# VHH binders against Uncharacterized protein F13C5.5, part 10

Target 1, 168 residues: Uncharacterized protein F13C5.5, of Caenorhabditis elegans (o76565)
Amino acid sequence: EICPMDKHAICNTGHLSCTCSVSQEDEAPVPEISCNALIARDLETGNFPVVSVEFDLNNSAEALEEFPEDAFRDKISSSLRVDEEDVIVLRTSCVGTDDTLTIQFVILKKDTNSSALPFAIEDLIDAESIATRMKAMGHLSQIANLDVDTIEYTEELVDLEFEPSNLE
Below, E stands for the ipSAE of ESMFold2; O stands for the ipSAE of ESMFold2 at other seeds; V2 stands for 0.75 times the mean of E and O plus 0.25 times the DockQ between their complexes.

## First folded at step 4 (VHH)

Design p59D (from C10_d with T59D; framework vhh_5c3l_4)
Fold by ESMFold2-Fast, scan of step 4:
Structure p59D (fold): chain B 168 residues (1-168), chain A 119 residues (1-119)
Amino acid sequence: as target 1 above (168 residues)
Amino acid sequence: QVQLQESGGGLVQPGGSLRLSCAASGFTFSDYWMSWVRQAPGKGLEVVSDISSGGGSTDYADSVKGRFTISRDNAKNTLYLQMNSLKPEDTAVYYCAKYGTSLRYFDSRGPGTQVTVSS
């Protein structure tokens, strides 16, 4: 109904975008989950350093319908011995290619009076310390069944204000 | 202030069992990973076992895997270590320790309880 008579709507799993394609039983495309098919989430958090984990999706063994945020937070929690609820994923994005997924996150300190957005920098565990510790742990070559390419921190404050989807 | 107090240590014969307890106060116990750490005479500290804040994840040193079980009761603010099939090499002072925000570093530890495994 959305497509011309000779075409059928095919939608990405985990994304609301649909494309019209000529449908043949032998040529029906298998839904492909890639970085650009995932629903990107950006949170307005203010300006502060974050930890960035870059994943290589070229070797992913599983079709991803969405970023496995709970599994990611559980792995960070277990690896660093921090409470899972303190691991806050701020952004999921593709930078420069669909085969690379970047996750930006912070870890909140416990027993503070602030856990609400925007975060105060003094309520966060130092991003450099997080990245340094993670790099020292050789077993973090995979997180949430995804291959880790790089782990970095930003020395400059990062503005993570919400960006609306492309309007044009 | 954070307070951790171990109990349940003692003298036991090889093959015997002991259950250690750690009473915690001065912090929200259910928010932190907890650990049992031991120090044998003349040796360094060894992390024996870890448990997540909710108790859903546990980890063990290879030396105790299959013999020791860590658990916690968040309603009672108490950490436990069930030690079975004890060996002379398990002789050590056992400490209850709280992980802090220092990324796998302990910010608090109890005074310890002595475990001696001897015939």
Scores: ipSAE 0.319, ipTM 0.685, lowest interface PAE 2.8, mean pLDDT 74

Design p59E (from C10_d with T59E; framework vhh_5c3l_4)
Fold by ESMFold2-Fast, scan of step 4:
Structure p59E (fold): chain B 168 residues (1-168), chain A 119 residues (1-119)
Amino acid sequence: as target 1 above (168 residues)
Amino acid sequence: QVQLQESGGGLVQPGGSLRLSCAASGFTFSDYWMSWVRQAPGKGLEVVSDISSGGGSTEYADSVKGRFTISRDNAKNTLYLQMNSLKPEDTAVYYCAKYGTSLRYFDSRGPGTQVTVSS
């Protein structure tokens, strides 16, 4: 159990993180139905390059309750011809405007000694090479039924803050 | 040491069928995307078909779509290409190839098997 007997779990989107609170609420926590509802992961990492994909949510066909990580990983796997199990999503965020979802990911090399964070840089496929190859693929305009706005690499996992648009 | 060995090529008449096999060893076959690649006389390499590590996803060149079927048996470390309704334009050396860590680049391929479609 997450909480003592006299406290209730108040969970964020996807129930990945919960806080214990003394509450008189009898209803289960309900995830927000906005870009914030798609925030599914924020893993602590060391300093290593990552690939960042920004999605435009303005033309989304349906409201999503969670980030479609399996579909995203499958699309990256199929586009780059790498094993889906080696595609690791590290962070998802809806910061700034409510119309943009940012996903940061890495791809593990086969026969690596890394299975958990923090990954060794030598066990990762070069993030700049991944971003460059993805940009060169003109048909990669949609991933996991989400419209791709930009694809970039960063030298470190970016700190994606939730201020101030996500506080109120 | 990665080893890939094709078999099943030969001479066939237009409209005929052939089934190619590729025996793989020296790596964990079930962990890699595999491909059938061909080269016609005097031409460059053409990727004919790709298959995911688990076999759940396949892709085909437009020139062979609807006629060729790629499959794999991970328990036997074997890749297959079923070729139906063969055309003279399918005449080529067919290679079994393994994708590597260099994003959509092959790091290994077999010696090839000749397929000739002629009357």
Scores: ipSAE 0.366, ipTM 0.711, lowest interface PAE 2.4, mean pLDDT 75

Design s5D (from C10_d with T101D; framework vhh_5c3l_4)
Fold by ESMFold2-Fast, scan of step 4:
Structure s5D (fold): chain B 168 residues (1-168), chain A 119 residues (1-119)
Amino acid sequence: as target 1 above (168 residues)
Amino acid sequence: QVQLQESGGGLVQPGGSLRLSCAASGFTFSDYWMSWVRQAPGKGLEVVSDISSGGGSTTYADSVKGRFTISRDNAKNTLYLQMNSLKPEDTAVYYCAKYGDSLRYFDSRGPGTQVTVSS
């Protein structure tokens, strides 16, 4: 659902609403694709691990009016059998290219005592395990009708203006 | 603490129907995906059907698609499986199971209820 207009959205383990309209995004203009707003816009980096998904948009850029974040979260939820509200999209970047869309996300555990940013590692489902499971799932070659190019684990949340750290 | 208890199993003739129920307690039922899992004599576990925490998404094994319907009542902490057009191949112990934080693996299941479909 739609997040508050201010960019300092707070997430918790119950009733999360962590998506924002692109009109609230404080980023450089995106070429032909409207990206969903970033939840962690007041964070440059974070010391908690994330899952990074890169989509190949070579044949769909003109047809996509905005990133289908609800469909993305629904697909992750259905594929991994986690609550959709626990799928937290932190960054979505379309900047600098109309060929690639990058999204960084985490999944919260249900038994967490705190869900405020920056997340404690023990409150998150292991990002490496998420990336490994997603890579093993053949039906995740597409998410929300978008072609998946790469799924990677990174140790830290990074600013997508600077490429995410590659796995060694 | 977590408890899952199935009921509604029994002996039924081919083509008949049964409705299974699972009473859940000891956790926030509305927060978790739930599953019906079965084990036929001499065979391994088979996931029959899954349902999302809010009930908006369901999946079914190909063997039961079109015949079985999973549903839940979060106000009553109860999971259901409506089984129609039962076949001898549906004979199994049926378990109610809760997904946890282990990415598509159950962290708990009930003791099971026997369903027998006579030839």
Scores: ipSAE 0.386, ipTM 0.724, lowest interface PAE 2.4, mean pLDDT 73

Design s6E (from C10_d with S102E; framework vhh_5c3l_4)
Fold by ESMFold2-Fast, scan of step 4:
Order: structure tokens, then sequence, then C-alpha cells
Structure s6E (fold): chain B 168 residues (1-168), chain A 119 residues (1-119)
């Protein structure tokens, strides 16, 4: 359960962020884009590096009904020649604006015995190497029909603030 | 121990066809991207075609597009290359290759099979 017994979850589109409320009537207007939070408690301060991709949604926010995770993983797989099953999306967020979609992911090494969270750093392909390889590829200006703005390496999962919740 | 063994090479006339096979063992074949690469006499290695672990995605070198077809049978641990409309410039040793781990390119390949296209 995400809320105490006497409260109901009010989530933005795609369940990116949820606020506990005593009534559905308190639901505020939310963006019309589908973003999912795939953040487990154990990953909020994770001890492993990740790759972060920021997409410029431009005028496509209304057209994005769901994040195209399978198409994203397929594009990463085909670009880096890694198995699609090893591409693990950890977080998807539309923080601060509908103009930018952020996705954080890792790639598992083959024949790892640990696919359970939290991952051991030894079971992951080096995130800095992934980001460097991807930045060198001119073909990665688009992934899953979304325009790529930035590709970055981070030392841990970035704490992403949900702007509507933080501004009140 | 990873083992890759090619077969099906030979002498063929221009315009002819050949089907190459690669028997794979010593690893989980269905988990890896596979490739056919070739080396013509006196030249470097050229990647001819790649196929995804599940077989749903393929790529081809411009020199062979429309003529060659890569495929795989994961139940039989076998990679195939169907070569049609062969040209003298397709003469080369053809290698079956496995993509490596941790963003390495090829970490293993077979001993190769000779394809000679000549009249």
Amino acid sequence: as target 1 above (168 residues)
Amino acid sequence: QVQLQESGGGLVQPGGSLRLSCAASGFTFSDYWMSWVRQAPGKGLEVVSDISSGGGSTTYADSVKGRFTISRDNAKNTLYLQMNSLKPEDTAVYYCAKYGTELRYFDSRGPGTQVTVSS
C-alpha cells in the first residue's frame, strides 16, 4: 500500500507521482502524458551508477500515452549489441515540466546470478562506458521516436523532484 | 568453452547461391547477438550481417543488402546465412562470430569456411 488506511492515492497521469488524500474529489488537474515511476525503496539512494537519458518531448506530450519502454530497450539493445532482456529501466520521470522526459537505466552483464534489486556493481556494465559509447553514436539523436536531448552518466540514481508536489 | 563451427562453403558460379551454417556450443546461444563476418584475400574483416538474440532484428552491409539473408534456429543452436546472386567480390573466408560481453565487439569466432565465386 502506498497510503494509510483512511486515505486514497491520487496520482498524476501514468502514476509518476502519488499524493495521499482523503477523497478523489481533491484530485488536481494533471499533465496528459503517461510517465511511470519504477523506483523501489531500495533504489532511492542506490550505490551503483546509472545512465540517464533526457528526451525533449517538443509538441509530442499529448501523443505519448505510455512510455515506449519496449521500443527504448530494443533500440539500446540493437545499438550496443546487448540482449534486450539485460536492459533494465529503473526510473521514468516527467519532472518539472511536460517538455522533458528522463529515463534512468542499467545494463546487466551476461550470466550474472543477481537480477534482483539492489544490483551489485560487479553485475552491471560500466555506466560511464555506456554513456560514452552512446554519445559517440550520431544515430542516437532519436530513440523510440523521441528526440534525445542529453545522455549522462550519474554515480547514483538521481533524486527527481515532482514539481507540482514540491511547489505547494 | 565457446565453440563455433561453420559449414556450407564451396566453389560457385557468379549468380549462384550458397547456404552457410554455424553450429554453436558452450554458451547460451539464444542470449547473444550473432554475426557473419568475412575476409577477402589481402583485405581486412568486414561485418556482413548481424542478428539479435531472438532473431527479431537484423542488419546487413550495403554490399549484400537484398542478396543475403541471416537467420537463426535457437532450438538447434545454429546460425545461417543464405547467399543469393553471388558475385566474384563475395569471394572470402566467412566466419561465424559471437558478440562479446561488456560492450566488446566479437569475443569468439569459428575457423571459417571458404566461399569462392568464379567461372
Scores: ipSAE 0.404, ipTM 0.733, lowest interface PAE 2.1, mean pLDDT 75

Design s8E (from C10_d with R104E; framework vhh_5c3l_4)
Fold by ESMFold2-Fast, scan of step 4:
Structure s8E (fold): chain B 168 residues (1-168), chain A 119 residues (1-119)
Amino acid sequence: as target 1 above (168 residues)
Amino acid sequence: QVQLQESGGGLVQPGGSLRLSCAASGFTFSDYWMSWVRQAPGKGLEVVSDISSGGGSTTYADSVKGRFTISRDNAKNTLYLQMNSLKPEDTAVYYCAKYGTSLEYFDSRGPGTQVTVSS
């Protein structure tokens, strides 16, 4: 579930776009939400920096039923030489056009005392440093067979439970 | 304190084999990517091979692909490098190295072990 109890998720099936609306609450059945299959994990709101990767799905050779989270984490782990268990995917969203997928993730420092949300900033590898390193790596133009459009850091985790997952 | 100690170096003839070991202590060995790095006389450092924390992913320099095999035993806190079909150009000091917690290339390295390939 990508929406609060009092809202209904509406997805444009086949276009990977979802939004939360109260206007369809009365009579319309809640559709089976295909975009939910692309949401790796919704977590509680956290006030800590994250790395955002935007994928361009226009060149995808296959229809995506679910985000390939294990392949994504493996690629990040292998590229940055960090433990795969420390690569935590927090959010996925269909924000932007129908063909853009955004992934938000963090990397935990080893030997930290924090495993619970919200993560303490001192327990995370600096998100700006991660984004800078990844942008410098030419072979990260593609991750998990998906074309990478942008890699940036954001100051806060976006709470997808209360906001539209797309801008359509 | 992080400690890395290499062993197994020595003199071998071209075409021979050696197995290097690195004993690790002072950190949770199974949590870190590890590397074998070498420095030939008068040359810079070269990353020879990397291995993931669980051992499921490995990489090799083009100069050693097909000849060298990196492996690890997390129960014994030990990193290995099996070197086959050794060439004179493999002569170098070989270092065991741990990747950093802050995306630094390496945050720890052992004192090194000498490998000499000569007839």
Scores: ipSAE 0.394, ipTM 0.735, lowest interface PAE 2.3, mean pLDDT 74

Design t_D50E (from C10_d with D50E; framework vhh_5c3l_4)
Fold by ESMFold2-Fast, scan of step 4:
Structure t_D50E (fold): chain B 168 residues (1-168), chain A 119 residues (1-119)
Amino acid sequence: as target 1 above (168 residues)
Amino acid sequence: QVQLQESGGGLVQPGGSLRLSCAASGFTFSDYWMSWVRQAPGKGLEVVSEISSGGGSTTYADSVKGRFTISRDNAKNTLYLQMNSLKPEDTAVYYCAKYGTSLRYFDSRGPGTQVTVSS
């Protein structure tokens, strides 16, 4: 979910930036391309490295209605030989750039005592190692039938460009 | 401490069959992808087959596809490799190997079991 329950997402397709509005009669155009933003709860307490994957949507033949998370997790699981249930997608966002979808995820180690946020760094597989290995794998030029543009390691869970100021 | 112990190797004639077993202990077997890896005389290591933690996904090297079947019994902490239509080229030491949580290729393997295919 991009917005609070009583608001609707309005995305400017040319910028892939989204705002939450109580009215669909806003000046912003009705989105023609689906915008996905999953905002994890307890973000203010989550301070751990993540892997960021940026997808190039320019070659998508159809509008993306939602991120294919199960296919993404399956591809990561099979490529890195980790359990699919341990691949946790934290954020998906249409950022204010040219047809780019950004996915931020982590991989849990087995035998962790809790899978709930906020994760402790010792419960996660090292994000820098994940990004480095993924970059070395030629077959990861596409994930879930989407073209991979960039795979990067970030030191913290990054707030993506769209963040509504009016949240409960 | 992680322990992996292979068994079931031996001498067999071309066209014969063998079933390898790997007994695992010291870790939660049902949580890890497992593999069979082999090393032929004077050659490097080759990944023969892999199986997901729950057994729902398997892979095979092109050299063994259609002839070998990997399986696991999580209740018994045991990994299996059913080898059919064996060829002299399958002669190798076969190792049971566990994938690690650090994304390393393998963090553990057993001492190996010898498979010799010869008339």
Scores: ipSAE 0.022, ipTM 0.459, lowest interface PAE 6.9, mean pLDDT 72

Design t_D50S (from C10_d with D50S; framework vhh_5c3l_4)
Fold by ESMFold2-Fast, scan of step 4:
Structure t_D50S (fold): chain B 168 residues (1-168), chain A 119 residues (1-119)
Amino acid sequence: as target 1 above (168 residues)
Amino acid sequence: QVQLQESGGGLVQPGGSLRLSCAASGFTFSDYWMSWVRQAPGKGLEVVSSISSGGGSTTYADSVKGRFTISRDNAKNTLYLQMNSLKPEDTAVYYCAKYGTSLRYFDSRGPGTQVTVSS
C-alpha cells in the first residue's frame, strides 16, 4: 500500500511534493498550500468556493513523490475546455490512514477586462457547476494516472500559513 | 460582441473533401479553446473536434478520427476544419463554437454552415 505524507509548498518554483517518511507514519500531515493559493488571499469575501477531488492511492504501486500538478491541470483543462493556466490548485493534503490525497482547486474565467492577479470570486467559474459537470464525465474516473474517489463542491475559508512572496 | 462566422460548406460527393473556416472577432481569439460542433437534421449537437488556445492539444470524436483535422491561425483569428473522406452521415450544419467562461459544451457559436454529402 502507499504511505502518503507531508507535502511542502515551494514559492520559488511553484512546486509541491508529497513523500513518505517513517517519522510521519502515525500522524496526519498538515495541509500544504501551493504558491498559487497565495493569490487567493486577495479575495474580498469570506466565501471561497472550491472543488475538492479526493484520490484513492490504493491502486498506485509506489509512493507519490510529488503531486503531478501539470498533468492534473492538463486533464482538467482539456476535459472542461478551459486554459491550463486558469486551473489553480489551492491546496493539497495527504491522509495516511485512508490513503487519500485531496486536491482543492478553482478555475478562472477568461475575461478581457479582468486583471491576471489578484482574482475575485466573480472571476471564478462556479465551483458547484464544475463539480456537477465533472461527476457527469465518466472519463474523469482517473486524473493524472490517479484514481478519483470523490468530487465535491465545498465552501472553504483558506487560512494562509505563509506570508505572500513579492509576486512582482 | 462575440462574432463567429463560418464558411466553406456545400454539397460534396462521398469520399470528397471540404475545408471549413471560421472568422472570429470581438474577443481575444488566442485565449480560448475552440470547437467545431455539428447538428444533423432532427438530432442534437455533437462536438466534432476541439483545439486548445495555442493549438498544442486537439481532440476528435471517434466518428471523425483520421478523417478530419482541426487547426487555427491565431494571427488571423481563424479556425479551420479540414474534412476528408466525407460520408453521408457527415451531413449536418457545422458550427464554430467558443469555450471560455462556461462549463456548457459551447459558450457561443456562429450561425452555421451546411455540409451535405450526397448518398
Scores: ipSAE 0.011, ipTM 0.343, lowest interface PAE 9.1, mean pLDDT 68

Design t_L7S (from C10_d with L103S; framework vhh_5c3l_4)
Fold by ESMFold2-Fast, scan of step 4:
Order: sequence, then C-alpha cells, then structure tokens
Structure t_L7S (fold): chain B 168 residues (1-168), chain A 119 residues (1-119)
Amino acid sequence: as target 1 above (168 residues)
Amino acid sequence: QVQLQESGGGLVQPGGSLRLSCAASGFTFSDYWMSWVRQAPGKGLEVVSDISSGGGSTTYADSVKGRFTISRDNAKNTLYLQMNSLKPEDTAVYYCAKYGTSSRYFDSRGPGTQVTVSS
C-alpha cells in the first residue's frame, strides 16, 4: 500500500521518511516511508573521510522500504577483504530526488575495540585506500535487488552527532 | 615480523590431489582475511581463493570452483588449500598471502610452493 510502483522509497536517516513520487496522475497526499539505516550517533565528531556508493533505484527489481544493510556490508566486506562487522554505514540518503540512493560508510581497522566508542579517525581505514581497493577488486555488481553502477570517493568534514532514528 | 610459510607442493598427475598448508606467525592470524594466490609460467598473479577471518566466507576463482577448497584453523594459525581434480593448467607457484588493513591489498606473502601437474 505504501507508494505502489515507486521503487525510490528509501531516504536519509536524518529524515526517516520520504514522500512517494507521483508520475502519471493526480494523487491524494501520499504516506511517508520510513528509512531504517545505521546512523553515527556514537562516533566522534570530526573530519572523517567517508566513501560514498550510489545506487540507481530505477534498476531495482522491487520497491525498497529499508536499505538492505546486511547485504551491503556483506558485499563490501567480501570486495575489500575485511570483516563484515568492521563495515559501518553512517548514512543513507536520497540526492534531491528519489532516483539515486547514496550510502556513506567507513571501515574500522582490525583490532579496534568496539567498546571504546566513540571511534577516532585513526581507528578507520582511510577513504583513499578503500577507493583504491574497490577499483582493483572490481565494482559492486549486485546488493540484494540493487545494481551498483557507481562508486564515489568523497572526503568530507562530517559531524557524526546524529540522533538515532528507527533503531532499537 | 609477519611470517608466512607454504608447504605441500609437488609433482602430481592430472586428476590427482594435493593439500597445501601455510603456517602463519608474527600477527593475530584470526583477525585477517587470508588468500591463496598463484603465478603460472608466463602469467601474472591470480587470486585463487580467499577466506574470511572466521572462516565463514570464502571465494574462488572461476578456474578452480568445485575443485579447490580453502579452509583455516585459527587455533593452529594455519591456512589450507585442498586441490582436487588437478589439471596441467593448475601448474604454478602457490603463495599464501595476508590482506592489509590500511593501504595495500596484500601486505605480506610467503616465498611460495611449486605445484606441477604433469603426466
């Protein structure tokens, strides 16, 4: 019932809902769709280099209400030869439109004490190294029902003080 | 500091089997993905198989799927490659390799062990 035929149902975790696009006819107000993705409340604020991966939602086999985080982490860990538990998804966002989903993530170095939250920048694998590894290991081809055609390396000044949403 | 030492290579006839071992020391073996990499005569390096730190995930090159099995014993700090139904095309030097954590795909590999498949 939520946004039938709309495959662009997942949005930024800082705004845990998005409104379905109406393309063919006038519609009543549409329901908001919650996004359920990891957010970085427990990480230190700072100048974190993050890696971005973009999904073209028009190539999805079915509509998504939530980002398939476990499948994403499994694919990233397999591609980069790191442990799945070390892949931390910080943010999932729609880029001004529902056509492109961007996932921002970091990877913990092995031997990082997960109980020593918040993490410091030196506990993370640098984004340049991740981008280099992804390029040599090949692109992500499939994550669940998503096709991954683009991988973008981005270094950003990020304040990771976000409020948890749709988390238990 | 990091040391990787392969063993178990040798001469075998087509259709035969070999089991390679890699003894690891100088690092926490159970914390790293490990790989078997080979170099055939006149060819570049080929990643044959990878295994996750806990052994729950494995990958294989298309050339060896269904014939080779990678495994590890974290209590013994040992990586294994069981090679079945060997073909002449499997003739290569086989290396044990450790994936890096910061800047390199592999930050360490052993000296290699020769596998020759010939009648």
Scores: ipSAE 0.006, ipTM 0.372, lowest interface PAE 9.2, mean pLDDT 64

## First folded at step 5 (VHH; framework vhh_5c3l_4)

Design i1_59E (from i1 with T59E; at its last look DockQ between E and O 0.84; V2 from the best seeds 0.00; counts 0 for: pae O 2.3 > 2)
Fold by ESMFold2 at other seeds, look of step 5:
Structure i1_59E (fold): chain B 168 residues (1-168), chain A 120 residues (1-120)
Amino acid sequence: as target 1 above (168 residues)
Amino acid sequence: QVQLQESGGGLVQPGGSLRLSCAASGFTFSDYWMSWVRQAPGKGLEVVSDISSGGGSTEYADSVKGRFTISRDNAKNTLYLQMNSLKPEDTAVYYCAKYGYTSLRYFDSRGPGTQVTVSS
């Protein structure tokens, strides 16, 4: 079962690996830093422009135990003709449900130095453009055997419940 | 300044073969998805085939699957299209095209094209 999440989730790989969901307040320090560390969020509001994909899990195959992030990244990158290493997942959240999964991500510009953290908005491909293009494409109604319900531009990140202790 | 130059077009009988090449300069060739597109007389552009920046993923129009093979040599900054079992409906100007990174599945450059004519 993908949702509900009973443990923290780690997204991305290598030096960009980070905690993208925390499900327990009392959990010992998670093994990775928060994905908040990758981005220069507005310090007053916590906002950052992202693409938000919501999956409807109600009629998905019961065999999936974890979100298939690699398949997600591969589909996004191939569909938009960008490199999969530039697709950065910031949030994986059930938002307190067992039937809805929300994924929030950004894409680095090709000239962005991926080691120069945190990324500013200007280091990333315009999230509204990404969302608009994805909605126009007919073959993104399912990703990795999961039904896509919505694709939206937003500046409001879903919360990391009980923020990872490395940074927050 | 991005430069794309196609070559290898010509006149060939049905069932024949041609190999198109595209020499690329003015950008880091290995960073970008590339494409062959064609335009038959009086028609719009058709994407024939796409290839990922490293060459690991390819896509083909249904009309050419099994007959055409896209490839690239990143050390030589060259894109290729091997066209086998050519048919009269393959007659077109063939363009080498570069996807933009922020254009999100739109081309930002293409070459002047090379004519392929298949006639019996």
Scores: ipSAE 0.465, ipTM 0.782, lowest interface PAE 2.3, mean pLDDT 86
Fold by ESMFold2, look of step 5:
Structure i1_59E (fold): chain B 168 residues (1-168), chain A 120 residues (1-120)
Amino acid sequence: as target 1 above (168 residues)
Amino acid sequence: QVQLQESGGGLVQPGGSLRLSCAASGFTFSDYWMSWVRQAPGKGLEVVSDISSGGGSTEYADSVKGRFTISRDNAKNTLYLQMNSLKPEDTAVYYCAKYGYTSLRYFDSRGPGTQVTVSS
């Protein structure tokens, strides 16, 4: 597989560090809390408005071993002229594809207390506005040396959280 | 209120140097990307340089690369532009500008500007 990331990936830093990818259903408890804990998702659907970036890995010279999160956050924050600490990754996923990487993220407003979890939609910059601005920029065909296929607003989080019944 | 006040402009001969300052108040200066923007006579606004909130990343217009240096002192809430090897084409009003979070990649504030005139 072109995207053979490990069984679980940790995203963000500090008190916002969380598990944003779990690639196997039968693994022991994940090493960090779920990134679901950062956001006040819809109680019925689990939905939350995010920016979803899909990367086409077919042009990669080598298999992608790890998501290059630092470079991703640096590029997003510099392109939008926001603080990099305000860019919060919620999902990294190759599941269900053999050549595509999906990254889902949000950006905190400056008036948001980053210690007041979970974040509501009102604590975040409007995700549709972010996606629209990013699509208008002609220089985002690559992010972190990966080819960007799509940038879209969505409310559907990729579900990578596995909670085996015997481990709860 | 966000307040931005430029200083350090003036008349200088070609090849000379000038250092602009911008005093910032009314907001947490260290939280925001900042910019120097200029407007030459009869022209539109041109972003000449940007600097990240912590000062670790800088960008320059091609027309000023190698001659201008943007910097900031977050302890003094001050943005700087060191301008070397000045050319007549650098004649403009220079503005200090603040990026906002409401309209991403747009300025939400700028100062009244300081005139730079490069002339023999």
Scores: ipSAE 0.590, ipTM 0.841, lowest interface PAE 1.6, mean pLDDT 85
ESMFold2 (binder alone), look of step 5: mean pLDDT 89; pTM 0.906

Design i1_6D (from i1 with T102D; at its last look DockQ between E and O 0.86; V2 from the best seeds 0.62)
Fold by ESMFold2 at other seeds, look of step 5:
Structure i1_6D (fold): chain B 168 residues (1-168), chain A 120 residues (1-120)
Amino acid sequence: as target 1 above (168 residues)
Amino acid sequence: QVQLQESGGGLVQPGGSLRLSCAASGFTFSDYWMSWVRQAPGKGLEVVSDISSGGGSTTYADSVKGRFTISRDNAKNTLYLQMNSLKPEDTAVYYCAKYGYDSLRYFDSRGPGTQVTVSS
């Protein structure tokens, strides 16, 4: 199993993990990686325009231990004729069911200063154009050996906020 | 601003070889995927081969796989196409083309082309 819980999302380098980060009152802060510092989200809603790819894990879940981010970025960049380093994965999430994986990403414009964080919408290739182009290709039924269920434009980022539980 | 200039075309017999070059200027060559595209007489455009900005990924049309090799030299701002085992069906104008970045797999520039004629 790679995503045993419905509402966990994290941004990782090299790992897909659906872990509950539990903050206990007497422990040191739990390490976390957050992509919130990468983008200038809407202050009221937390919204940001992204491309959302949902994978059906029913045929893949037994063998999948981590999200193959490098293969994903390679497939996206080669399909769209952009550079792999400009494909920025913002969310990897099991939101929904244990049998689904949602990846949300953006692509930097070529002129974007990659060190000028956080990225604004103007720094990124239009996400709706990306989603439209990917759907028009029709041959992206698999990415990185995972079965693609949907490709959509959305402004609703999966929430990465750490959710500590109360100790009782 | 963007300038692409092909060279190396000509008349060659079947089974022969040619090497095409494309000199690029007016943009940062190493930032973009590049392509060789051809148009045979009375036909539409066909993408012959693509190469990634760093040269690490290449694709080829089925009709040229194993016979043609795309390459680039980012220090010289030059794109190449080595064409071996040429056939009469390869007769076409060959264009050097630049992918646009925000246009997502559409060309935004191409050169004037160079004629390749394969005939006995």
Scores: ipSAE 0.605, ipTM 0.839, lowest interface PAE 1.3, mean pLDDT 78
Fold by ESMFold2, look of step 5:
Structure i1_6D (fold): chain B 168 residues (1-168), chain A 120 residues (1-120)
Amino acid sequence: as target 1 above (168 residues)
Amino acid sequence: QVQLQESGGGLVQPGGSLRLSCAASGFTFSDYWMSWVRQAPGKGLEVVSDISSGGGSTTYADSVKGRFTISRDNAKNTLYLQMNSLKPEDTAVYYCAKYGYDSLRYFDSRGPGTQVTVSS
């Protein structure tokens, strides 16, 4: 199962671009920054509070080749009346190998410096509150033209198939 | 302390136009989504229009689409509502409102309002 690196490169705002899942076939350099570097995870469990959105891809006419990250961030930020630049995507499941796509994200509080890494939980809007608000809204059955199956608060991050920073 | 002050209301004939302004102070205006909200006599509050912090995204109630235009000038800390083709049903007190950030789609501040009356 091969996940091309560019499909797992996440393009948040500013210097927050990162690679969250990487499949490497060649000896080409892997990007220096991973999404693990964005957050101060619990080192014992690997846990971190996030909002997890699961999409049902069964009715897609074409296989999804890239996650529409910009449309996702735009819909989340406009729905919650926050800035798109503060919606930070941390994890994505491997695209093109499943009937399901899972996206995990957080939202920065206003006045958080986006260059001050890693983000601690106190830098972020409470993820349980975000998930609760989103579930109560009647217009999030689709995000970025994808059918939403679930929206949940969780502390369990999706697994990375390969993460270069995890080798150290 | 957040301060919002509306102006530009008044009496206007059907088909007329008005431009509402809202002067904002006491917070970083450019960081927040803003809204115009109205309350017609004997009715509840209705969100008329929202605008994103940078001004790039707007929404409108169906009843005002194509007639009203929300805008903002972040250098002047001012929110605007251009109201064209006014109808008697647009008669209301119009409020400038500020969304909170951590409150996720709740208003945390509102001005005292300005009366708009559309009547022959």
Scores: ipSAE 0.582, ipTM 0.833, lowest interface PAE 1.2, mean pLDDT 80
ESMFold2 (binder alone), look of step 5: mean pLDDT 90; pTM 0.915
ESMFold2, look of step 6: ipSAE 0.557; ipTM 0.821
ESMFold2 (binder alone), look of step 6: mean pLDDT 90; pTM 0.918
ESMFold2 at other seeds, look of step 6: ipSAE 0.516; ipTM 0.806

